# VH-VL binders against UPF0304 protein MJECS11: the designs that were tried, part 27

Target 1, 168 residues: UPF0304 protein MJECS11, of Methanocaldococcus jannaschii (q60310)
Amino acid sequence: MLSKIERLILANQYKILKILENTSEYDEIIKILEEGYEIFYDEILGHIFDELPESEGQFVLDILSFYDIVVEPYKQKNPNDHEIINHPYSYFKGFDGNSETKYMAFVRFLIEDQKKFSFVAKYAKKTDNFNSHFPMLDKYRKMVELWESKYNKKYDLKREEILDILNA
Below, E stands for the ipSAE of ESMFold2; O stands for the ipSAE of OpenDDE; V2 stands for 0.75 times the mean of E and O plus 0.25 times the DockQ between their complexes.

## First folded at step 19 (VH-VL; framework fv_prolgolimab)

Design w1 (from u5 with heavy chain D102Y; at its last look DockQ between E and O 0.11; V2 from the best seeds 0.00; counts 0 for: pae O 11.3 > 2, placed apart)
Fold by OpenDDE, look of step 19:
Structure w1 (fold): chain C 168 residues (1-168), chain A 119 residues (1-119), chain B 106 residues (1-106)
Amino acid sequence: as target 1 above (168 residues)
Amino acid sequence: QVQLVQSGGGLVQPGGSLRLSCAASGFTFSDYWMYWVRQVPGKGLEWVSAIWYSGRSTYYADSVKGRFAISRVNAKNTMYLQMNSLRAEDTAVYYCATEYEYFYYMDVWGQGTLVTVSS
Amino acid sequence: QPVLTQPLSVSVALGQTARITCGGNNIGSYSVHWYQQKPGQAPVLVIYRDSNRPSGIPERFSGSNSGNTATLTISRAQAGDEADYYCQVWDSYTYVFGTGTKLTVL
């Protein structure tokens, strides 16, 4: 449902587009918004996704930071640490494209569009572009929680601390 | 070799305009964020502006919002800072910088360009 | 939004250890970076992500960050270390620099 104010704002924006593009293609959309035909809103808003809340966005940034800043540099400096390197969660696997799509999409945005987390980025191919094909939210949340509560979100973690977080 | 070379700047009266340029070489320019940082002579560093790799997103310090415009032309490996409505307090050495490999820090810097706003 | 406070100046004897602090509310939750700036030169990154050294930076430079204080440590101080030092963080699409510290090597 859209409020009258939202409908007015959107309708006016489409009216502006109509003028700028010298077209009638927005007339139906304008009428839908002005009359309030909610059943047709999907045609207008279908490409606008639900928000990813700030806290969830921060969570994603945190888990990516853990891998990019802590885990990946450690592996790079300790190539012979097979216990860490071969750990099931030694690299960021992404999120489930079926049940965690918003998170996966946000990761892809951060890496592909913003070009951030370059150490994690190298796993794009290995992880099907960060589609884990398995729910990972719970695991990552446990990891981040442990990282924050037990290790004060420090970046200079010891081996045992990294392993502890990976085993969370 | 990664390098940023700046040009532009100089002396301008209050209310005037200047455009700074920053030419990049030695790396894939279009893949990285770019930044402007300024420094009043004898004072500290102040972040001015940042621009997304594609130029789609730009960010500004409150002190320059509405007056400065950051832009980039990836095909030319060049970033710009359009400075309008300049004020005396805008007098500073302006540095361009980039995040080359890592996250939200500036590991490559230009040589700096002095901008002097004076009547 | 975060305010990063540094001491105006720090003095260290040649060969001794200098510590430059960067104070901020819950700064430990941020990734802190450090820059060295010598007169007439552009800043140079000396520590990134709290404690990492870029290539070419001597091992004498180290960093830590916890609680409300980040610290740049320069062991075995040399005359060439005399410079201004700035801490920096990113927050909500803004970049924040510390107030800067002038390090004098005696």
Scores: ipSAE 0.000, ipTM 0.537, lowest interface PAE 11.3, mean pLDDT 90
Fold by ESMFold2, look of step 19:
Structure w1 (fold): chain C 168 residues (1-168), chain A 119 residues (1-119), chain B 106 residues (1-106)
Amino acid sequence: as target 1 above (168 residues)
Amino acid sequence: QVQLVQSGGGLVQPGGSLRLSCAASGFTFSDYWMYWVRQVPGKGLEWVSAIWYSGRSTYYADSVKGRFAISRVNAKNTMYLQMNSLRAEDTAVYYCATEYEYFYYMDVWGQGTLVTVSS
Amino acid sequence: QPVLTQPLSVSVALGQTARITCGGNNIGSYSVHWYQQKPGQAPVLVIYRDSNRPSGIPERFSGSNSGNTATLTISRAQAGDEADYYCQVWDSYTYVFGTGTKLTVL
C-alpha cells in the first residue's frame, strides 16, 4: 500500500524520466500510480525490499569485524595453533540462505560491493558464498554478546579470550 | 606440474590497448584467486589487480583503475588483463600469479611478459 | 595501506650472514612474506608467514618479524644468493610490496 503522497511523488518522477529519456514507456506506470491500481504496484516496487533494522545491521558488522580483525589475523600469525585453526567456528560461515536470507544478502553486499572484510572474503568458495546452510544467528549472537559484555569488543584479544568467544 | 604461462605483451603507442593472457595448468584453476603484478625494468614490484576464483569480484590499484580490466574464463583455465588508455608509466614486465598453497602470498608465478608503451 | 621500506642495497662477504630489513609502522601485526628475484626471472617465494620456508628453500634462509621491523636472514651467504629481495604483506584485498633490496655477495 502506497499513500497518495507517495503515489504523487512516484508519478512525478516517472513523468520526469519520460521527458528525460524521450519515451512513452512510463505512461502505463504513471496511470497505475495516479489511478491507484494496487494489484500492479509490485511491478513498480518488487525490487524494493523491507529494511534490515539498524541493530541487525550492526550485529552483522560486529560478527564480521570479530572474524576479520581478530580471528583471521590471529590464525595467520599462529599457524600451529590447531585448537583455534580447527575449531568448529574457526572461520565465518555466513548465514543460512533459506531462513536468514537478509543477513546473508547483507554480508554479500558488505564484501562484494563495499569491498570490506578482506580476510573473511577468502572463505567465499569454502562457504558457498557465505551461505552456511544452517541457522547461525543464535551462535553468532552469543559470540558477539560475550565479546561485548566480557571484553568490551576490544580487538587486541589474547588467545584464551579468542577461544572463550568461539566457545560461547 | 603447477604452472602459469603468459602471452600477449609487446610494443604499443600511448593511448593504445593490449590484452595480456595467463594460461594455467596442473591445478583446478576455478578454486584460485588470480593476480597481476608489474615491474618497471630496474625497479620494484607493484601489485596491479586481483580477481576472485569465480571472477565475481575484481580489485585494482589506483594507478590503473578505470583503464585496466581483469577477467577470467574458468572453462579455458585462462585469466586476462585488458589494458586500455596506456601511458608511458605502464611500461613494465607484467606477471600473473596465484596463491596456491595458502592465501596472502604468491607462490606460483608466470614467466612475465614485457609491455612497452612508447611512440 | 602500509608502506614497507627496505634498504636499497646490502653487501655481505661470502660465507657470512646477510640481514635485509623491511620497515613499517607496526609491521609485527602483519604476516610478512619474502621473495627472491634474480635478473630476468619471476620472483620466487623464500619465506612466508614471517619465518616459514617453502619446500626447496635451504635452511640458510630464515625470517623474523616484530615491532616495526621484519628481517630476512641469509646465513652462510653464497654467490647464488645475489638477487633482489622484496618483503610483502597483504592488506584489504591488495598485495603491498617493499621497496626492494639488492643483495651483493662479495
Scores: ipSAE 0.658, ipTM 0.862, lowest interface PAE 1.7, mean pLDDT 94
ESMFold2 (binder alone), look of step 19: mean pLDDT 90; pTM 0.906

Design w2 (from u5 with light chain N52Y; at its last look DockQ between E and O 0.02; V2 from the best seeds 0.00; counts 0 for: pae O 10.9 > 2, placed apart)
Fold by OpenDDE, look of step 19:
Structure w2 (fold): chain C 168 residues (1-168), chain A 119 residues (1-119), chain B 106 residues (1-106)
Amino acid sequence: as target 1 above (168 residues)
Amino acid sequence: QVQLVQSGGGLVQPGGSLRLSCAASGFTFSDYWMYWVRQVPGKGLEWVSAIWYSGRSTYYADSVKGRFAISRVNAKNTMYLQMNSLRAEDTAVYYCATEYEDFYYMDVWGQGTLVTVSS
Amino acid sequence: QPVLTQPLSVSVALGQTARITCGGNNIGSYSVHWYQQKPGQAPVLVIYRDSYRPSGIPERFSGSNSGNTATLTISRAQAGDEADYYCQVWDSYTYVFGTGTKLTVL
């Protein structure tokens, strides 16, 4: 449901687009919004996703930072550490495209659009563009929680500390 | 004053059993990892076992796996080491220890308890 | 699991500096802890996390760790420093002690 104010704002925005693009393609949308035909709102708003709350966004940034700043550099400096290299969670796997779509999309945005986390970015192909195909949210949350609570979100971690977090 | 006081131990025949106790005082026992470390007389230190602060997880050296069991009763501020199927090579002074920082070291130690396994 | 190798014995003259090494493959990637043990006594933590001193440990005790060697340094050695010293690390939920070093103060 949209409030009258929301409908008015959206309708006005489409009216502006209509003028700018010199098109009638928005006339139906404008009518739907002005008349309040709620049954058709999904056709208008369907591509607008629910918000990713700030705390969840920060969480994603944290787990990506852990991998990009802590894990990946460690692996680079210690290529013979097979326990870490071959650890099941030695690299960021992404999020589940089915159940964690918002998180996956945000990761893709950060990496593809903002060009952040360059060390993690190299795993795009390996991870099907960071689609883990398996829920990872809980695992990452445990990792970040341990990283914060036990190691004070320190980036200069020792091997045993990294391994401890990976085993979270 | 933080203190670990040990009890138990003694002489036992091969194949026998002993239970060691470690009583903690002066700190919130349930908040910290606890450890057992042993030392053969005249030899070095050997880690034996560790237990999570909640008792949820336990860890053992390969040399004692399947024979020793670490446990703790937080309500009693006491940790235990149940030693079964004792062998001559288990003869050692056993220390209990704890750590305050959770960085996998031991900063408080008990006085030690001698365990002698001999026929 | 890492193997921590220490010299069997180290000798130092009174007032001089003693260095006890703990060797291990890539030990610099670990946090190394050091214990002092005098005869008939329980070990005492003297250095933790490579270079930190617990309360009550003199500043004469210091530690470093890089590459394949961790080092416990005891400056201005005193007679009371004569003891066995052990390095220790954590790896894969196991605790590994060094072989131990007997420090003799001459």
Scores: ipSAE 0.000, ipTM 0.569, lowest interface PAE 10.9, mean pLDDT 92
Fold by ESMFold2, look of step 19:
Structure w2 (fold): chain C 168 residues (1-168), chain A 119 residues (1-119), chain B 106 residues (1-106)
Amino acid sequence: as target 1 above (168 residues)
Amino acid sequence: QVQLVQSGGGLVQPGGSLRLSCAASGFTFSDYWMYWVRQVPGKGLEWVSAIWYSGRSTYYADSVKGRFAISRVNAKNTMYLQMNSLRAEDTAVYYCATEYEDFYYMDVWGQGTLVTVSS
Amino acid sequence: QPVLTQPLSVSVALGQTARITCGGNNIGSYSVHWYQQKPGQAPVLVIYRDSYRPSGIPERFSGSNSGNTATLTISRAQAGDEADYYCQVWDSYTYVFGTGTKLTVL
């Protein structure tokens, strides 16, 4: 559902593009917008996705920060700690590409475009570019909730505190 | 037997171009990030560039950004460094390297290739 | 990213203990790795993650890292230990090398 004002703005933008590109390819889109043929709006708007809520974005930043700042540096300094090294959640696995696509896409944006989380990035091959192939949201929320409620989201966690969060 | 064998160095005029090659053997090349590190004769090591295992992402030192291009062809087990707009300051031995045993340090190095930029 | 400062040179008498420092602001929060480079050769990893030795590196080589200083220690120095030594950290997609130290065995 586009408002009349939104339809007017979009139609005028396509009229400008038509002139600048010297093309008739926008004539149908202009008619759809001016006459209000709602059934075809998805053809115009389908590439614009709903926002990722700020709280969900912060949640992704939190779990990435936990792995990049806490877990990976610990593992580097303690390569013989086999309980943590071999833990099922020892490294950031990403999100499920099928059911958690927006979260996976945001991870890829943070790592590839913003060039953040350089320790986590090393797991790109192992994780199929952070596609976990299994829903991870519930596990990560438990981990972040425990980190927040029990440890005040501190970065200077002791071994047993890290393990406690991994086991959440 | 894990090894990296380099080629493609030489003498070039300022403003010229060279392409360095780094051929890998003894390991599954497409699983590993690759790096270029250079060393001006008599001076220290300087990281130059990195490339993901897939070639999907690349990184450059500020001193070479926009002039050098790292690439890889996994089917050929070879990484490249295309060096354009070369300057006298680019004169160095160039090493390719990788993180073979684990991340964050380079434990396998090529033999080095000298690039000399002079008029 | 950090600047890793090493002394230009260190001398040690044969059989004695050499210490090579790598200084950086809060370098203790990083994992520090060390490379040995002999003339005309590629660098060779001698210590990784502050204090661990790769296979084939003798136990005479050890390392520590805390506060603002990481240290490579070579006990019972031998003539073959004469080389350049570099510390290194990983930070923000970058390999950061120290300035390098020439170790001379007297």
Scores: ipSAE 0.738, ipTM 0.891, lowest interface PAE 1.0, mean pLDDT 94
ESMFold2 (binder alone), look of step 19: mean pLDDT 89; pTM 0.907

Design w3 (from u5 with light chain T94E; at its last look DockQ between E and O 0.04; V2 from the best seeds 0.00; counts 0 for: pae O 3.2 > 2, placed apart)
Fold by OpenDDE, look of step 19:
Structure w3 (fold): chain C 168 residues (1-168), chain A 119 residues (1-119), chain B 106 residues (1-106)
Amino acid sequence: as target 1 above (168 residues)
Amino acid sequence: QVQLVQSGGGLVQPGGSLRLSCAASGFTFSDYWMYWVRQVPGKGLEWVSAIWYSGRSTYYADSVKGRFAISRVNAKNTMYLQMNSLRAEDTAVYYCATEYEDFYYMDVWGQGTLVTVSS
Amino acid sequence: QPVLTQPLSVSVALGQTARITCGGNNIGSYSVHWYQQKPGQAPVLVIYRDSNRPSGIPERFSGSNSGNTATLTISRAQAGDEADYYCQVWDSYEYVFGTGTKLTVL
């Protein structure tokens, strides 16, 4: 359901688009919004996804930061540390495209669109563009939780601390 | 050849101050944690302080918190221990040390520096 | 924080096996390191992470850690092994040394 205010705002925006693009293609949408035909709202809002809450967004930023700022630099400086290098979670694998699509999409946005987390970005091909094909949310949550609670979210971690977090 | 060479020890009165230095050579100093460990003559080892390779994080034993300050200048390959408000119980041989494997131990040690706090 | 307790002294005959213990509550959950210190010298790491030997340390030196006791074992003891030995762990941003053990080779 959309409120009258929301309908008015959206209708006005489409009216502006109508003028700017000199087209009648928005006339039906405008009418649907003005008349309040809710059954057709999905056709209008279908490309608008559910929000990713701020806390969840921050969580994604945190786990990416851990990998980009802590894990990847460590691996670079310690290429012979096979225990870390070969650890199952030694690199960011992304999120599950089936059950964690919202998170995966946000990661892709951060890396592809905003060009952030350059050290993580190199794993795009290896990770099917950060589709882990397996739920990773809980694992990452445990890692971030341990990172915050035990290590005060420090970036200057020792090997054993990194390993401890990877084993979370 | 990896070496740690210490200096700056000596005799000081209670309440006085000293600064110890530890000069590193033979390795990339900025890549490794550094430590101070002290030993009362005829007694055991006691950890004093640790510092992250970048100097961002420092750690202290409770016995020296608020009085000692560990620091490092990576460009000079040197670590320091500023000791203030010295007490008789601070009398000890002070060792600097480092580690290469990041397993929370010390595998390279300086020669030690004697600090004597006495009136 | 763990308290690491070592025997004050241990004696061993030449060629025999010496065992130095380091006791602590649930010490087996920690990585225990061992140092050898001879008179007038700085400590030398002889075992790290319970059972690993640094380069240059003879195979006669070995370590174990389980339960409430870590053990440094020195087989085929030599006169040169006479020294003080210290165990050490890291816990909650603090480095903890054992009380130290004087090993005498008879």
Scores: ipSAE 0.029, ipTM 0.651, lowest interface PAE 3.2, mean pLDDT 93
Fold by ESMFold2, look of step 19:
Formats: sequence, C-alpha cells, structure tokens
Structure w3 (fold): chain C 168 residues (1-168), chain A 119 residues (1-119), chain B 106 residues (1-106)
Amino acid sequence: as target 1 above (168 residues)
Amino acid sequence: QVQLVQSGGGLVQPGGSLRLSCAASGFTFSDYWMYWVRQVPGKGLEWVSAIWYSGRSTYYADSVKGRFAISRVNAKNTMYLQMNSLRAEDTAVYYCATEYEDFYYMDVWGQGTLVTVSS
Amino acid sequence: QPVLTQPLSVSVALGQTARITCGGNNIGSYSVHWYQQKPGQAPVLVIYRDSNRPSGIPERFSGSNSGNTATLTISRAQAGDEADYYCQVWDSYEYVFGTGTKLTVL
C-alpha cells in the first residue's frame, strides 16, 4: 500500500517531529514504517481517506449552490408559495452517512470549516448535520443535470424553473 | 414563556476582560443558534457574534475577532461571551438574541447589559 | 457586506402615514426585516421578509422592498409608534443592521 519511498519520507518526518517535540511517542511509528509492519499502518493512516474526485467535488458545490443561491432565497421572498415550501426536496437534506460518507463529510467541511453556504447551514439541526440517512446521489445528479442542460446553471431562475429542477 | 436573562456587565479598564452570560428558558435551547448584538448608547445596533445550536461553529464581527469568544453550555441552557483586550469602542449595551420562530431575523432578545470600558 | 442607510429621523403627524426607508445596493434581492426599539428596551420585530407581520403587530405596519430601497410604512401613526426603527438583512452568516431612524410623532 505504501511504497518504500513513501515509508522513508514518513519515517523521516516522524523523526523530525520527535526532535522538535522532544518526545519518544513516535518511536513505535518510526519502527512500524521502517520495518514495514503493514498490519499496523491503519494506526498511522486510518485518518487519511480516498480522494473525492474533482468532478464529484464540483457536483457537491453545484447542488449546494443551487440551494444556497436559488432555492433558499426564493423561499424567504415567497413564504406563501406552499408548493415549493412543502416540496419533498425544498431544502438540502445532505447525503447518506453510511453509503455516501465522503460527500457528507465534504458538505460538513464546506459549511463548518470554509464557512460557505450560509442559508443551507441553517438546516444543520433539521438534517442531523447533513446526514440524510437515505441515498441522495441519484436525485441530486438529476437536479444538477437538468439545471445545467436546460438552464445553463443560471442563478436567476423563475418559479417554474425552480420547481422543474426540484421535480427532476 | 420563552425568555433570555442576561448578567455579567459592568465597568472595566481598557485591556481588561469581562464575561457576559445569557440564560435561556421556555424552549429547547440546544435547537437554536444564539447571537450577541451590541448598541453604543444613543447609536445603532451592531451584530457581534453567533454560535451554532451545538456550539460547534462560531462567527464574529471583524471588530471583535481574536478578542471575543462566544461559547455555550447546552446542559446549563446558557451562552457566554468572553470579552478580552477590551477597548473604549467596546462600550455598549450587549444583547443576546435568538431566531425563535424562523431563521434570518431575531425575534427573542435578552434585556441587555451595559459594558463600560473607560479610555 | 452591504451597507444599509436609513434617514436619521422622520417626523409624522398623528394619524398620518410614516415611511422609513432603508437604502442599499440591490437590497431588493435580500429579505429585509424591521425592528422597533423604544428607549431603554430591547428591539422588537415588526416586519419580517420584506412585508410580513409577526403575530400581534397591527395591519397598519407594512413593508416593501425592491431595487435599491426597502420601506417600512406605518399608517395612521399613533403616539406609541414613536421609536427607533432598524432594517436588517442576513448575509453570509452575519446580521447587518441599518443605521437606524428615529420616528417622531407630532
């Protein structure tokens, strides 16, 4: 899983940290890496996850932007539009924490760490911090694909265009 | 009855510190974002800080960033504002508030507490 | 971050209509909320989302918002309407208040 070069680099980094922090706590990690005890690599790498591909990251940005720039401001200006307000997809529900974990984690990073998507953020409690507990990828892809293909991802959508996308 | 009760104001020298408290009752405190807003006597309202329902995320006006720390203890139904490195321009009545009925406007406010920083 | 500019004061004769403006670049794209504040008291919400009244606010309070100007309108002004009034928008996690207007009922 790790190449010899990667293990050498990591071991050297831990040796530097050991000196800078004046600690022996990295001695075991260094030995695991230098001697190649793969069974223990998860203790070192367990918090490093597979990448979210750039196209999937853009997809998440797109669906969040649709809700944050288009839907939520519309709802605030049109509080009596019950067809949109009560629509099953009227707010961003997040992603399934079990089967769509990296999408959910990216949403949380965008909102909590980057402080983006402020209208969507207000749904954090209602959505169990954007864990939808149900697969949402297929629905959101249909919404973004329609928004792109019919409306060129414009933000100044009319009511019927918003509803068209929600019904995708 | 939904209520916010504040405490902790007073007179402080420049460079000093003060902690404001805002105790909530009559609603499920842990469901609500909380806010601090201040007002120099005779002047307008200025938003100061916000904290998530869970306490996980916080936001600050540029004028207080790095000096003020908002926090909450949901088990005590209480929010705090720790104010450090106080300046004369921090002199104001401080209000806590929340978005009770719906988001984006504050419809429940505390009674306000005066903080005076002598220059 | 938008700057919301209000006139410093507005005067209205008893029983007449008062209009308090809130100016901001493209403020019509925001939802605008209005607060009334009497001396020594916390603010009270009187209009939310441009034109809606909270429970207990009389119909003589109304609001509008388009272009670069939001307006709070108080019809049949009463002595008890004398107060400071603030407009407000929410933008990027922050509350932005207008500069405030003192309404005097003559």
Scores: ipSAE 0.711, ipTM 0.881, lowest interface PAE 1.2, mean pLDDT 94
ESMFold2 (binder alone), look of step 19: mean pLDDT 88; pTM 0.904

Design w4 (from u5 with heavy chain Y32A; at its last look DockQ between E and O 0.15; V2 from the best seeds 0.00; counts 0 for: pae O 6.9 > 2, placed apart)
Fold by ESMFold2, look of step 19:
Structure w4 (fold): chain C 168 residues (1-168), chain A 119 residues (1-119), chain B 106 residues (1-106)
Amino acid sequence: as target 1 above (168 residues)
Amino acid sequence: QVQLVQSGGGLVQPGGSLRLSCAASGFTFSDAWMYWVRQVPGKGLEWVSAIWYSGRSTYYADSVKGRFAISRVNAKNTMYLQMNSLRAEDTAVYYCATEYEDFYYMDVWGQGTLVTVSS
Amino acid sequence: QPVLTQPLSVSVALGQTARITCGGNNIGSYSVHWYQQKPGQAPVLVIYRDSNRPSGIPERFSGSNSGNTATLTISRAQAGDEADYYCQVWDSYTYVFGTGTKLTVL
């Protein structure tokens, strides 16, 4: 559902594009918007997705920060700590591309477009570009919740505190 | 034998272009991130560019951004550096390098290719 | 990007211990790697992750990293150790090199 004002704005924008590009390709879209043919609005709006809530965006930033700032640097300095190195959650696996799509897409945006989390990025090959192919949300929420509640999300974590979070 | 063999250097005038090649052997090239590092004669090492194992993402030092283009063809085990709009300050020995044993340090280097930019 | 500052040169008598420093704010939180470069040659990794030696590097090479200083130590210095030495960290998709130190063996 678009308001009359929203439809007017969009129709006028397409009229401007029609002139700038010297084309008739927008004539149908203009008519759909001006006449209010709601059944066809998805053709116009279908590529505009719902927001990722701010709290969920922060959650993704938190789990990425935990791996990039805490876990990966620890592993480099402690290559013989086999309990952490070989832990099932020793590296960031991404999110499930089928059931956690918006989380996976946000990770890819953060790494590829914003060029953040350079230690985590080294796992792109191993993780199929951060598509874990298995739901990870519940595990990561437990990890972040414990990191926040027990350790106040500090980055200066001792070995046992890191392992505690990985085992959450 | 893990090896990087470079080619493509030479003398070029300011504003000119040159393409460097780095051919890999002895490891799975398509698993490796690749790098260019340069060294002005008598000076220190300067990182220039990086490319993902897949070629999907690339990175550049600010001094070369917009003028240099890193690329790779995994089927040919070869990485390239296309250098355009060359300046006198681009005169250097250019090394390709990669991470073989583990990430975050370069343990395999090419032999170096001299690029001289002068009129 | 961290700035990694090394002394321009270090001299050591044959058979003595050389120490080459790499200074940076809180460099102890990074993993520091070291390269040796002889004239006309590509750099060669001699220490990785602060204190580890790649295969083929003599035990005379060691490293440490704490606080604001990483140190490459070369004990029983030999004439063949005369070279330029660079420290390096990884940061934000970038290989950050130190300013370089020329080691002279007297």
Scores: ipSAE 0.677, ipTM 0.869, lowest interface PAE 1.5, mean pLDDT 94
Fold by OpenDDE, look of step 19:
Structure w4 (fold): chain C 168 residues (1-168), chain A 119 residues (1-119), chain B 106 residues (1-106)
Amino acid sequence: as target 1 above (168 residues)
Amino acid sequence: QVQLVQSGGGLVQPGGSLRLSCAASGFTFSDAWMYWVRQVPGKGLEWVSAIWYSGRSTYYADSVKGRFAISRVNAKNTMYLQMNSLRAEDTAVYYCATEYEDFYYMDVWGQGTLVTVSS
Amino acid sequence: QPVLTQPLSVSVALGQTARITCGGNNIGSYSVHWYQQKPGQAPVLVIYRDSNRPSGIPERFSGSNSGNTATLTISRAQAGDEADYYCQVWDSYTYVFGTGTKLTVL
């Protein structure tokens, strides 16, 4: 799984840590890397998650943008529009913590760490920190697809257009 | 009547640990957000921690992150605050509080419990 | 993370109107809540979501929030209103309290 160069780099990094922290706790990891015991790599790399591809990252940005820039401002300006306000998807629900963990984590990163999507952020409490507890990928994909294909990803949408996307 | 009754606290040396408890009654405990807020005597209120309905999501002030742990046992209608690595600046009256709605405020408060961290 | 600034103290004569301000950048975009705390007691929610009163809170208590200032208004001030008052908001996974105001009823 790891090339000799990668193993050398990682081993050297751990050797540096060993010196800096004046500890022997990294000796086994160093040996695993130097000897190439692949069976133990997961113990070393287990906390390094698989990548979220760029396209998927962009997708998450898109759906969050839709809610943050389009839906939330509309609700703010139209507090009496109960059809939109009470719509099942009138707010961003997050992603499923079980089956869509990477997406959920990315959302949390965007909101908690980067402090973006301030209007969506207001729903952190309501959404269990954006854990929808059920799959949402398909729904959001349909919404974004409709937003892009039918409405050219326009931000100044009319009520009926917003509703159409929410019903996607 | 909604009530929160606190227990725990007391005097502890720096680096020590304490656990606070908050027993709830008069409402469906599992339907409420719960909070810890502390107050240095003669000073203002400072939010410490919050916990979601099921306990799956927890939130902490930066000043206590990594040292304090909020938890709840809904079956016992009780919330806890585990305080580790206590510091002198953690000395305060600690309040538990609850919220029935999702608007980020505290509806009902406990009576408070004093935590003193001193050598 | 907004900073909520309150005056250290406010004085009001009996029967008069007290106004306690809570200043913050664009605080009007937040829902502001207010708590009353009497000496030796736990805080009590007196206003939530800018202008709503919990059950049991007198109509003398009202709230507003716009621009950079939220205001708690206590009309017809009574001796029992003497207390510390705190504003509070939520922002980005943090609950923020104001610095607190001591209201003295003269």
Scores: ipSAE 0.021, ipTM 0.588, lowest interface PAE 6.9, mean pLDDT 92
ESMFold2 (binder alone), look of step 19: mean pLDDT 89; pTM 0.911

